VHH binders against F-box protein 7 (SKIP32). Designs and how they scored, part 10

Target 1, 328 residues: F-box protein 7 (SKIP32), of Arabidopsis thaliana (Mouse-ear cress) (q9xi00)
Amino acid sequence: MTSDALTIPSELESALRLRTVQYFITKRPWLDLYGVHVRPVPPFGSTSRKPHFDPALIHRCLPDELLFEVFARMMPYDLGRASCVCRKWRYTVRNPMFWRNACLKAWQTAGVIENYKILQSKYDGSWRKMWLLRSRVRTDGLYVSRNTYIRAGIAEWKITNPVHIVCYYRYIRFYPSGRFLYKNSSQKLKDVAKYMNFKASKSENLYKGTYTLSMSDDKIEAAVLYPGTRPTVLRIRLRLRGTAIGANNRMDLLSLVTSGVNDEEISSTEEDILGLVEGWEDDETHNPDIPAVSHKRGMTAFVFVPFEEVDESVLNLPPEKMDYYVTG
Short names: E, the ipSAE of ESMFold2; O, the ipSAE of OpenDDE; V2, 0.75 times the mean of E and O plus 0.25 times the DockQ between their complexes.

## First folded at step 1 (VHH)

Design z8 (framework vhh_7z1x_3; at its last look DockQ between E and O 0.01; V2 from the best seeds 0.00; counts 0 for: pae O 9.1 > 2, placed apart)
Fold by ESMFold2-Fast, scan of step 1:
Structure z8 (fold): chain B 328 residues (1-328), chain A 125 residues (1-125)
Amino acid sequence: as target 1 above (328 residues)
Amino acid sequence: QVQLVETGGGLVQPGGSLRLSCTASGFTFSDYWMNWVRQAPGKGLEWLSGISSGGSYTSYADSVKGRFTISRDNAKNTLYLQMNSLQPDDTAVYFCAKDEQYGYVEDFSGTYDYWGQGTQVTVSS
């Protein structure tokens, strides 16, 4: 009936459980962003046990209380996926408190009262419906714009006019606070993503900004401050969209405009950078001493990549291989 | 920390020459376009010249074309502006400016994320 050859010692099983917990954490680094700390559960129980190799082993390693805490801190997108995994998870995702907390976190800049007004007027009092249908920037990954241009290379004795395809990327990471990080780089997504955080604020070419999302037309207004002796502001206008309802995984780049700003306008207001670009039209000059510069190239649409998919993203492929995979 | 430091300015007579230098630190100099911009007394900023990351492409404003030459030494992290046949109208504070973008764009329209403090050039008898 049973195979005794499949029985493994408690010591080895404990080591496998510890490695499984570490694998869970390694594959889901975004859990740390929500303050979820998973500790190994000390081994206990029968010394005579048969080996169990279960793809849902994490469920068996965590007590119910800790699983409930993990679910409470998951993004609603993940809670929706979890409902397809097991019955206990499906029961948990029906709790309105999780959807309420997720909504209030995502739209925290509007405040509790305003969110309740929107809930009642547009979403029939359903926090889950509001999460699924109301547009939001995603904060569990990066929005990536891949841009390509052709440049001349070094002329050779037998080959004149050599040409190279150059690829560069615009990266945006949004935070629910209305803050975001911006980086323009030739480095691939897998090499950049781990440094796209406020602890890396001293890293080369990583800039801080503030943004707002208009609920009526899904347009994002964003501004980045480039500090220096003659500081400049980059105004970014985007339109949020998705490949499916509630996906929020695409952004069209509508305009990029840079202009200088006076030292008097900057002060210490990292949190009010948008104030510096209020009233600007697409080609408007904020300061006549520092003319506005509009980008006409490098305007490829942004594609969202969750942190857990960064290493496996097609956006890490050379430009020649990506032309078929990137449709804006 | 990104730093751009201009040197080489001074007083020069009409018809004279000056060479400006800009020393860059805190970023990979060889990956970025670099530009020279000036501001004359009581006037707005005037873009003068830009040079691609590898130095293969240069662009000039009509006001300085044929008189000024932009160049760079990526091994020394230094940008240069050779100014010849200087006129009183060339009197200005000269700034070097770092472009955000990599490489050459045919219809030059870069954005500048860092500027130096500037160096004063005075062309007078």
Scores: ipSAE 0.000, ipTM 0.388, lowest interface PAE 11.1, mean pLDDT 70
Fold by OpenDDE, look of step 2:
Structure z8 (fold): chain B 328 residues (1-328), chain A 125 residues (1-125)
Amino acid sequence: as target 1 above (328 residues)
Amino acid sequence: QVQLVETGGGLVQPGGSLRLSCTASGFTFSDYWMNWVRQAPGKGLEWLSGISSGGSYTSYADSVKGRFTISRDNAKNTLYLQMNSLQPDDTAVYFCAKDEQYGYVEDFSGTYDYWGQGTQVTVSS
């Protein structure tokens, strides 16, 4: 029965030797916690003096306070997953504080006061309920629309006009601030996701825009500026939906309109593109050289892909292996 | 910064030929469809031709089909438009336009994200 003496790393021994220099060392009480088996303190309010011995090693090793701190740093969807692990975690995840923070972050554009009003009036004061039932764009991944069309190409060297299936994707990344990134590309999701951020170089041809989500009808109004020598604005109307309550993992493309913009207008509104086009008719353009165009193609619904699933997503499959996304 | 610079415009007699060039910089030229568009006096923008990123596919408007030829040299980041059998109705400012979509050409959708300054082509006797 050879007692495997846990060799205390030499760094801890040096810290213990420093204990003798009592006078000048600011009492670091946390150092006394090293090597001390902190007994799990029963949760605040449990009258049961019996140490509820949780047989799981993780519960023996992780104090409830620390568990709480870990959960406080988790994303809401991860909290949802955590709630499925065990009863203790499920209970812990129900803490209103986690959901409060999530809600206030998600709907930060409405302001704190307005969010509290909505909480009380529509969601019975439950942050969790508000999180689940109130529509929101997801910010923990990308919305992706796969579009296909047939193009007859004249291959210079082939007698037969080859019919080619062209596949391209629309990518949208939303931010809680009311900003979003937009990209049209034939590149795969796994590649686009790598640079789909505001720090991306201009060479990546990411476009910045602003959006609003309506409170009543789950509609999104969005606008993107194309900063060229002849600037244009893309106006996007979307409908947010989900495959399940609280999922918010689908968007229907309702309208896509390109309009011309004057240079003078752009200089004044670099930060609020949506405000610039507010009240514009679908046929309205502010550049006489650029007619307003309503797009009728490429109107496939968006599917949300969390960042953690980007690499494994079916959207990375070649067109030959792509199941016809039934826009369902 | 993305730049497109058109050259090769000028005065030509009816039946004559011109070759336009567009030099691109500030983006990966070989990754994008490129287009030629024109604007005649008092008229709107007219799409003329598009070419795929690799140059394998070309498209033409009916108005210029058989007369104009689009090509590209990706090594030189240059787009070309050979214009033959020019007519007075071809008088316009010609623009090189970058497609906003990677590997995709949009028909007259106005969704070009970058344009050149244009080059004037005048067909006059």
Scores: ipSAE 0.009, ipTM 0.261, lowest interface PAE 9.1, mean pLDDT 80
Fold by ESMFold2, look of step 2:
Structure z8 (fold): chain B 328 residues (1-328), chain A 125 residues (1-125)
Amino acid sequence: as target 1 above (328 residues)
Amino acid sequence: QVQLVETGGGLVQPGGSLRLSCTASGFTFSDYWMNWVRQAPGKGLEWLSGISSGGSYTSYADSVKGRFTISRDNAKNTLYLQMNSLQPDDTAVYFCAKDEQYGYVEDFSGTYDYWGQGTQVTVSS
């Protein structure tokens, strides 16, 4: 191991500070990208809180596809700085084929023909412009709604201050295919993230569904099936937004409705849960023993957490160690 | 630099046959499941067929079952679709799509990470 600071551009040093770059250096990110959940192997003999790496080697070791995966996760400001790091990074950031592949993956449900039409009509034929400006759900992490409330029920019985803070979470993972995973749980983000994939699809309280994103108003229509002898569908309506243009890192929860479904409907449309409930009113149910319920609690906005940040997210703190409100 | 290039499209009379090819580069072709999908003018995307990384498992949409045959040659990095008994409803642009699935591990997400430019198939007289 050697240190040669004379050849390291200052822009490379600042880029290496990014959590996305550190994540790729310290883990096998291509396995997580393909939905294979492999527990990270800790470095032998490590005593530091952060993985050890040599900054002089980073720009020489990364294959083009890995470099692009890093760039695709950057905000426009960070991407501008990355393009200044070295000639290789500048050429990669400007390669239209990498941006084309990202766009066709991200919006694959519309198909290649429709995406080319949108590219020409709205983005001047620039795949990079389309990636940076067109609204999309993030698929490189989890959307997390942290819900807290105060439970009082032992105040009359105890001599100490009896206020209890109850905390539970809604977790959503979107896939470019139009499928998504939903979990409502008291389990912490760092423990849930490793099981939010289709290979772990039989995990307790993990549900599968389909969604669409409307380009006209950034609304998401989504539905999951709760299977069993009394099957129900959960209809979720969301509004995509961001803390900055192109961030796509927040979602408002507009409505949350459960309804009964019958066995014939399930068998004919089990692959397209959202299609099953297309056109239903909010009070509609197809099993009168299971009335439609519009849920009014647990409606806090979703905050996006990239997979590389789940272990250190403040959302893992117990309610006693943080305020009752998590902003983004 | 992942690239998928479809060839073999063209004009065919009803009842005719075509063989589509998709040449892959920029990734280890033999490690991934591959798919054929199509899109007709003014219509949505339709999945047609998929094949496992080793070629042992195949799947077909009901609309093409018995008429279309998917295959692959991992030595040539090439995916094939043999299309028989073509009908006017088969008119579409046909795309080769790389699956996220690696090896024999099934990921039921349904996500394709790379797409070709497509090849036009037109069935008419």
Scores: ipSAE 0.436, ipTM 0.817, lowest interface PAE 2.9, mean pLDDT 77
ESMFold2 (binder alone), look of step 2: mean pLDDT 80; pTM 0.811

Design z9 (framework vhh_7z1x_3; at its last look DockQ between E and O 0.01; V2 from the best seeds 0.00; counts 0 for: pae E 12.0 > 2, placed apart)
Fold by ESMFold2, look of step 2:
Structure z9 (fold): chain B 328 residues (1-328), chain A 128 residues (1-128)
Amino acid sequence: as target 1 above (328 residues)
Amino acid sequence: QVQLVETGGGLVQPGGSLRLSCTASGFIFSSYAMNWVRQAPGKGLEWLSGISDSGGSTSYADSVKGRFTISRDNAKNTLYLQMNSLQPDDTAVYFCARSTEDYIWGSYEETPYYFDYWGQGTQVTVSS
């Protein structure tokens, strides 16, 4: 179920908005994920989970490599609190080598020379400043776009048809290598997250591709291959943003374009799908059996969910509990 | 406190040889696959060679196969790259890099290619 046009009759949309929006205005938890409710929240968020660390156990048992991974996932406020736990944690948070390694891991596709140029030109030579302020895709979870529409139910004679809320999702998982996974599905986040990895990449409706992030405007160019009898490339353009500086937990979906690809092109380019489509215009058709299509529906912004939060996320709530409707 | 330190770079004439070393500390070196990568001025990162945790398996990029030899000494926590028949287009900064635990050696179809720690780099210049 990809790229279908979503249609809501205008009179039905108006009636649903008037009837439901006033009733549920204070029961709309989904809008917190999109920042509409501007409510005070704890620094750790309502869905954030952190492992409990016994300082005596951590001091003796947790290797530095795992400790670095924990600190690399913290927001700046949490890093300040971690500095107060013990001397080892304080030293680690203040270690410039830790921040250098985190940066080079996160932006490894640009290479060390380019990262040093950016470090000196934009971040005053501070790896810590670069980690905290430079845009990066999150790779420790999933970006999720939840899309809804209203569909008429089963009709009976002489009575008003019931109305169904239909929900489907776009799931993206990025890897630091410049590769990513894409899935469009009606399955919930909790059910999908376990299988969003390359070991499950032969699973039905899980697709792999490549991406780049432009640091000048925070735009992502991405492409996935839909293999099979009529191979198709999906080109995705995104804009990275966040609910706070350095959060990188939101993405706007700027465009979705599908286009057919010749079998010879597929054989030669499966490891560099984005290079295959370099320079293509959005309306270029390369296989006349599969014309280029720019999709205009299902464009809801992506929300990032860390893997440790997938079971508790409000994105798992059933469609009948949707509290978000786009007003005219 | 993971640290990787490269040494052995320098200036060499075309056709010459160099041996790079990478000393590892702060982790169990013998538990990780290790790699050599390079970056030339104005170019992206290029993977050159990798070696399994025991040293029993090696692989090479086509651009260096037959000219470069990767090896490791787990007793000394040291990774090596023997570079022979050097050409001007081998001029770059050379880095050692540690593979992640979830990397499946030799196949990106199962797990994406991924490094988690890098050295500071050593400059290799091949010039008349």
Scores: ipSAE 0.000, ipTM 0.387, lowest interface PAE 12.0, mean pLDDT 71
Fold by ESMFold2-Fast, scan of step 1:
Structure z9 (fold): chain B 328 residues (1-328), chain A 128 residues (1-128)
Amino acid sequence: as target 1 above (328 residues)
Amino acid sequence: QVQLVETGGGLVQPGGSLRLSCTASGFIFSSYAMNWVRQAPGKGLEWLSGISDSGGSTSYADSVKGRFTISRDNAKNTLYLQMNSLQPDDTAVYFCARSTEDYIWGSYEETPYYFDYWGQGTQVTVSS
């Protein structure tokens, strides 16, 4: 048993929400009569794929216990938005149980007792304040670092000096368990996102890691294991930030270091990869055959893309069509 | 499951040529960048050359540039290193290694040890 066995993955939560929606439509066909329906996916856009519910109409038609079931399947950001639609929805999302469950899931590695201490000492006993103000990595999408380099070549015909803009991406998917998935690839976000899960962990170039977030300075310490005959660890140091309070939608890449590790240590600590690099300085050699090396390139900041926005993301555009201000 | 097997090593005279092969199994060979790395007696690992998954991009260490040529045959799951103008200081165990990430410009200069799976190595000795 791992700690992430207690957490519902984002893909399963999305499936459960969709199944719950389909169940409500099937068992309550009168909902469609009042304008509540699940729309078929049009040829264009992931926003059109989202079930179309009118919260006010649902509220008028469903008992509170069924509304609680709907809210329990929504993401916390969706719950916050729902509170702005109508008065009873606002009072329902103010229920401490919704925010408590969200907080305990997001910070599950700290445990119940520690979360209650933090709640009382820093957030005035309010789970809602804690959810909105306490820094957390987002688990409802991917963090994407889009990197470019210019490759110059002499064409055979020497007509012009050709320059090729090459793009590659670093992808991170965090889980509340303290685990994450890492991929470095030339493949675009829309082609990679569907495979960024533990079920597809045997897919090419997908690696597993563990991380921690420091509450005092919003620094993330992370390590990803490259398993094999001469195993190496990629140590990643990030600073979490946002475009707005509580957005948690940007990460600055502070350092990126690859180093060799002892095979014996990996056998005993596969579930705590960050523990393998605990106390390492960036210039320390821990395997004499594979010295520690710091990356100087590919250090572009990470931008968060929610799963529902993956297909429409500007990060899928070729370099010449990218708006510098839109990407960060 | 993942296996890399180097062949083609041996004894050659200075100025001679040798072709190394690395046969890959247990993974989709055409999805990974591949590398050659060597280790001389009593010395650390030295990255020599890398090739992209398609074979469209190659990179070389300054010590072998112009003398060694990396290539691949994705239909045969085989990586090659053509070594020309061999010198006594080319004496080493030569390893085939799979990249942990896609072939990226500058990556091999700053972190040449981006490898998850290595072959057992093949000995190359350059002497009279």
Scores: ipSAE 0.166, ipTM 0.607, lowest interface PAE 5.7, mean pLDDT 72
Fold by OpenDDE, look of step 2:
Structure z9 (fold): chain B 328 residues (1-328), chain A 128 residues (1-128)
Amino acid sequence: as target 1 above (328 residues)
Amino acid sequence: QVQLVETGGGLVQPGGSLRLSCTASGFIFSSYAMNWVRQAPGKGLEWLSGISDSGGSTSYADSVKGRFTISRDNAKNTLYLQMNSLQPDDTAVYFCARSTEDYIWGSYEETPYYFDYWGQGTQVTVSS
């Protein structure tokens, strides 16, 4: 059975040519200006053939080629910010190359061919449109869920049973590779963010997992392995949403299930934990000593916090100063 | 390698007291919540008590509340369980267990689902 090496059709390079969507019905000539460098026309009546001199020093000192290189190294959200600076920057940011790279990186697990298919079929061949409208997990920060519960204190000395509010956080950091880091902790965001990476040795209670994002319903399936003498797997179902188009800054926790795992299964699947639990029922467990449990508490929605905002985030405030309103 | 070693078990008369110790190695002890769990002959695992990473928070099962006290010394990497007013029904193997988190799960007190490493256990027998 000859493994048909899917020859990446050379035509995929040609698909980068923005097919001019012929709008058949209403002539919208302004649409033809999209992606076209329109040179500033001198004001009506100005006889001055002098090239419009950009008075900004930065534009005088920075060649366009270098500007392009700078933008090529910027994160997509920063490109968005840059587009608001001036007309020249706005035009430069519209270069499809920037958005292509961003898209291919963000959805790398789907493969290059599939991404082009989706681009053509659902987003009219516009990388920028795909970036804005296609759901994706953010990788430039942490998703954080704040959970609280009431604990009855030990009435040693006071007539009234002291009630304590306990606060803990769920932290998720996604990577474009389909991997993610998971931590459940009472530690504050500003502290956790310092070591929430795969290279960090400071925290021993970071757990690695794998995830998939559905193309149809914005659902995330994720699994985390808890190693040890009694290994377990945490299966997480999430729904990705946003407060604005393209924000992807909220996740609803749909289900959380803990199951037992057999030791033999762990050795073979360290890199694909989600694959390990594929097809498992919610009540399924592979350790007879550890029944599967569906969690009903701590199901607060996640809020995304970019790394640049970690120190200033309200999530760092003590519980007494926190607004009880879950920023959903 | 993560290791938990329980000590202090033995034979005690009803109404007596016993102090269990668990020595931890192979990990940063102060970064994890710790627990005591027991298993009586022919019975399942029973969670008894948990203590947060810093020792600032403790929790107890109803079966041992008021009789048992959990504590820890992070400098010595040691977890303790002071058991008072022991009864024959307290006869069991007692295990030290590390939580997967740095805090105790107050709402999940009866479930061993959040423990990743266990000791070998120490036998406690309460008999006249």
Scores: ipSAE 0.022, ipTM 0.446, lowest interface PAE 5.7, mean pLDDT 80
ESMFold2 (binder alone), look of step 2: mean pLDDT 84; pTM 0.864

## First folded at step 4 (VHH)

Design A4 (from s3 with E100T V101E; framework vhh_7sr4_2)
Fold by ESMFold2-Fast, scan of step 4:
Structure A4 (fold): chain B 328 residues (1-328), chain A 124 residues (1-124)
Amino acid sequence: as target 1 above (328 residues)
Amino acid sequence: EVKLVESGGGLVQPGGSLRLSCAASGRIFSSYDMGWYRQTPGKQRDLVADITSGGDTKYGDSVKGRFTISRDNTKNTVYLQMNSLKPEDTAVYYCARGYTEEYSDTGYTVYDYWGQGTQVTVSS
C-alpha cells in the first residue's frame, strides 16, 4: 500500500475541477447505480427566468473516464466546497458497487473471474484502488499524433528552392470492448472528432481495428485492417504512460508495420485482426507478394484530448498554413 | 476549412477536348498533392491523374498520352486537359487534395479532401 499524490498543471487542474463538479452534479451517477431515472427539474417561479442558465436542465455529460480521473485528483478541501452535493459525493466515492461497475466495464475483455484475480493479487481487494492505479486506455476522447515534415516544392518565378511544411495526424479512439478506430488525415482535430465513431460509415480514411493492453509493461498491441483490392494490415505498437499517475494521457509510438494479408484469410478471421498479425512474419497469413514495411517516419507520440476540449485544443493550430521560400 | 470547386465539365463529341479546373481554398495548396479521379455508374473511383507538391505526375493507363495534369500554385488551382475524348471517358470527375505519408524513402498519397464532382459526357 503506497500513498501517492496525483499532480497536474495548476491552471488545468482548477479548470477540470470546476467543470467536473458541475457535470457530476448534472449527471448524478449515484442514482443510476440503483436504476433510478434522472429527469431534469424545471426552475420554479417565473417564465421570465427560462432564458437564464439553469444547472438542473443542462445535460453536460463528461465521459466517465475523465470524470473519474479528475475526481481522483480533487483534494478533500475542494470536495468540501462542492456545496449541496457533498453528501452525494461521499456516498458515491465510498460505494464499492460504483467502482466495481466502472472497473468491470473498463476491463470487460478480461471477464469477471480474471478481474477478481487481479483485484485480489494487485489491488488489495479494492475496486477504487484498481480503477485509480491500473493502467487503462482512455475512452473519453482521442489520442492524437501530430506529424510534420518538409518537402521541396515546384520552382516558381523568383522562387527557385521553395520549401513546404506538411502536417498530418494519426487519430485513435479506443472502446472498452477491445475495438478501436484509426484515422490518418491532414484534417484538424475539431473537424475529425465528430466522425470518430462506428456510425460514420461514409468517413474517408476511417478504419476499424482491435487492441490489447499488457498490464506488465503498459504496452498496447493494435491492428487495423485496410480492406480493398490488396488487403493490408497496419500493426501499431504503443507504450501507454501519463504526465501523472493514472493520467493515461500519452502514448509513445514504438512501431508501425504495414503488411499485406491473404484475402481468403481475412474473410474467416475478420473478428480478430490481431490474430492475422501475430506471427504473420512466419505464417501463411502473410501475403508474400506484399512485403512488410516498417515505418521510420511519422512516429510522433500521441497526446490525449478529451472530447470536451477538442474545439479549444492547440492541435487545431498547425504551422502547415504557412509556406516558406528560399531565394538563391 | 478546405473546399475544392471543380469547373469545365459538359457535353462534347468524340475526338473533342475539355479543360477541367479545380480551385482550392487557402495558402497551403502548394504543400499538398492534387489528383483527378473519375467514377462511372456502378464502378469504384479510378485515378485519372495526380501531381505531387514537387510536380511529379502519374496517369491512369486509359488516359496516358491524351490527358495532361498541371498545377498553378499562385492561383491555388489544378487543371486536367483532356484531348481526343472517347465515349468511355464519360464519367463524373472529382478533384482531390492529399499528402504523402512517408514510411522511410518511400510513401503513398492519402487523399482526404474531395470536390463535389463535375459531369463529363462524350456522346455520339
Scores: ipSAE 0.483, ipTM 0.795, lowest interface PAE 2.2, mean pLDDT 72

Design A5 (framework vhh_7sr4_2)
Fold by ESMFold2-Fast, scan of step 4:
Structure A5 (fold): chain B 328 residues (1-328), chain A 123 residues (1-123)
Amino acid sequence: as target 1 above (328 residues)
Amino acid sequence: EVKLVESGGGLVQPGGSLRLSCAASGRIFSSYDMGWYRQTPGKQRDLVADITSGGDTKYGDSVKGRFTISRDNTKNTVYLQMNSLKPEDTAVYYCARGYEEYSGTGYTVYDYWGQGTQVTVSS
């Protein structure tokens, strides 16, 4: 028998009076908010018994040791046939190497030595704290910017001024290598997501780019090359934020600038794409054949959609049925 | 779901004519820009002609005065009438549906494409 030696906050104590397995599956703090992919335990009980707790608040208020003790107190027999999955999941979350491997993968461009320096100087030697608190672009899904405008149609008999709503999306998929994919399309998220990868040779308007994230101000500098006889580069400046600490699930568009580039400026390697936008000004022409253009419309903030939620996303609804409150 | 199906391609002699048709299925056609592009092996697709939802047309410099684009929204079809064909017009012709990226530039993005139809101009 284990003695109750642990001091538990009143809100968490209320949650622990319920089935802890059901509580954490319902709130999924490791998967939904933080992109940590551990095997979930199956839900037990009615959804009508679901408590309304903020998992980000729990992570903020509890020390790591207490959170791991909460996971350790989950009851394997509550999972029935899934008990082996539950034991694996608890083991994984408690393993410091799980968090180390996640962090080193996410911030691989900095290298092992630099990540250890950041770990010691800013995150108290805790890989888990670093994963939860250090800003990072999400690589387990897509960032989606939904843009709409009204367009005039062709006049018809009995309809003099027809108008149509046009909806288009900017899609971004980040990779931990510092590379990303960019697509501008009127195609729905569920139809686009399966082709947002480097192996999709038949995907129209799928472009490759490079990015950096500034840790001091959460600003992303990104550049996409549009190849062709008159090559152009799209410079994308974003600010990373979240609906909760560590969520990294929103990006505000700070600027979009398209400008021509000279053939001599184009690198045969993708590492130089970001270098092509160094020192750019919105009204400066970098290629005399193509004027620089700063985008003033189509600047809607990006919303992150995990791959596991793509098919059920509200962003798949027709424009007239879409939720206008997706930026919250 | 949108599908574009081209028809009307073939072999013609220099100075001949062809009419290409593109039948669109799925999403409402009338709200979107429609275009014709062509591609020769080893080269990028080049704009032949486009027509906006409002009926405005634009042509590539090499085809102006010879080709005419038109649309029939009731039939969800776009047409390319090609006259005075030259050997240099030999290419695979693609139908495309697009929208104007409303960013202040007037740039059109084409995000649905047909399978293409071969046009060969040869004696």
Scores: ipSAE 0.422, ipTM 0.759, lowest interface PAE 2.4, mean pLDDT 72

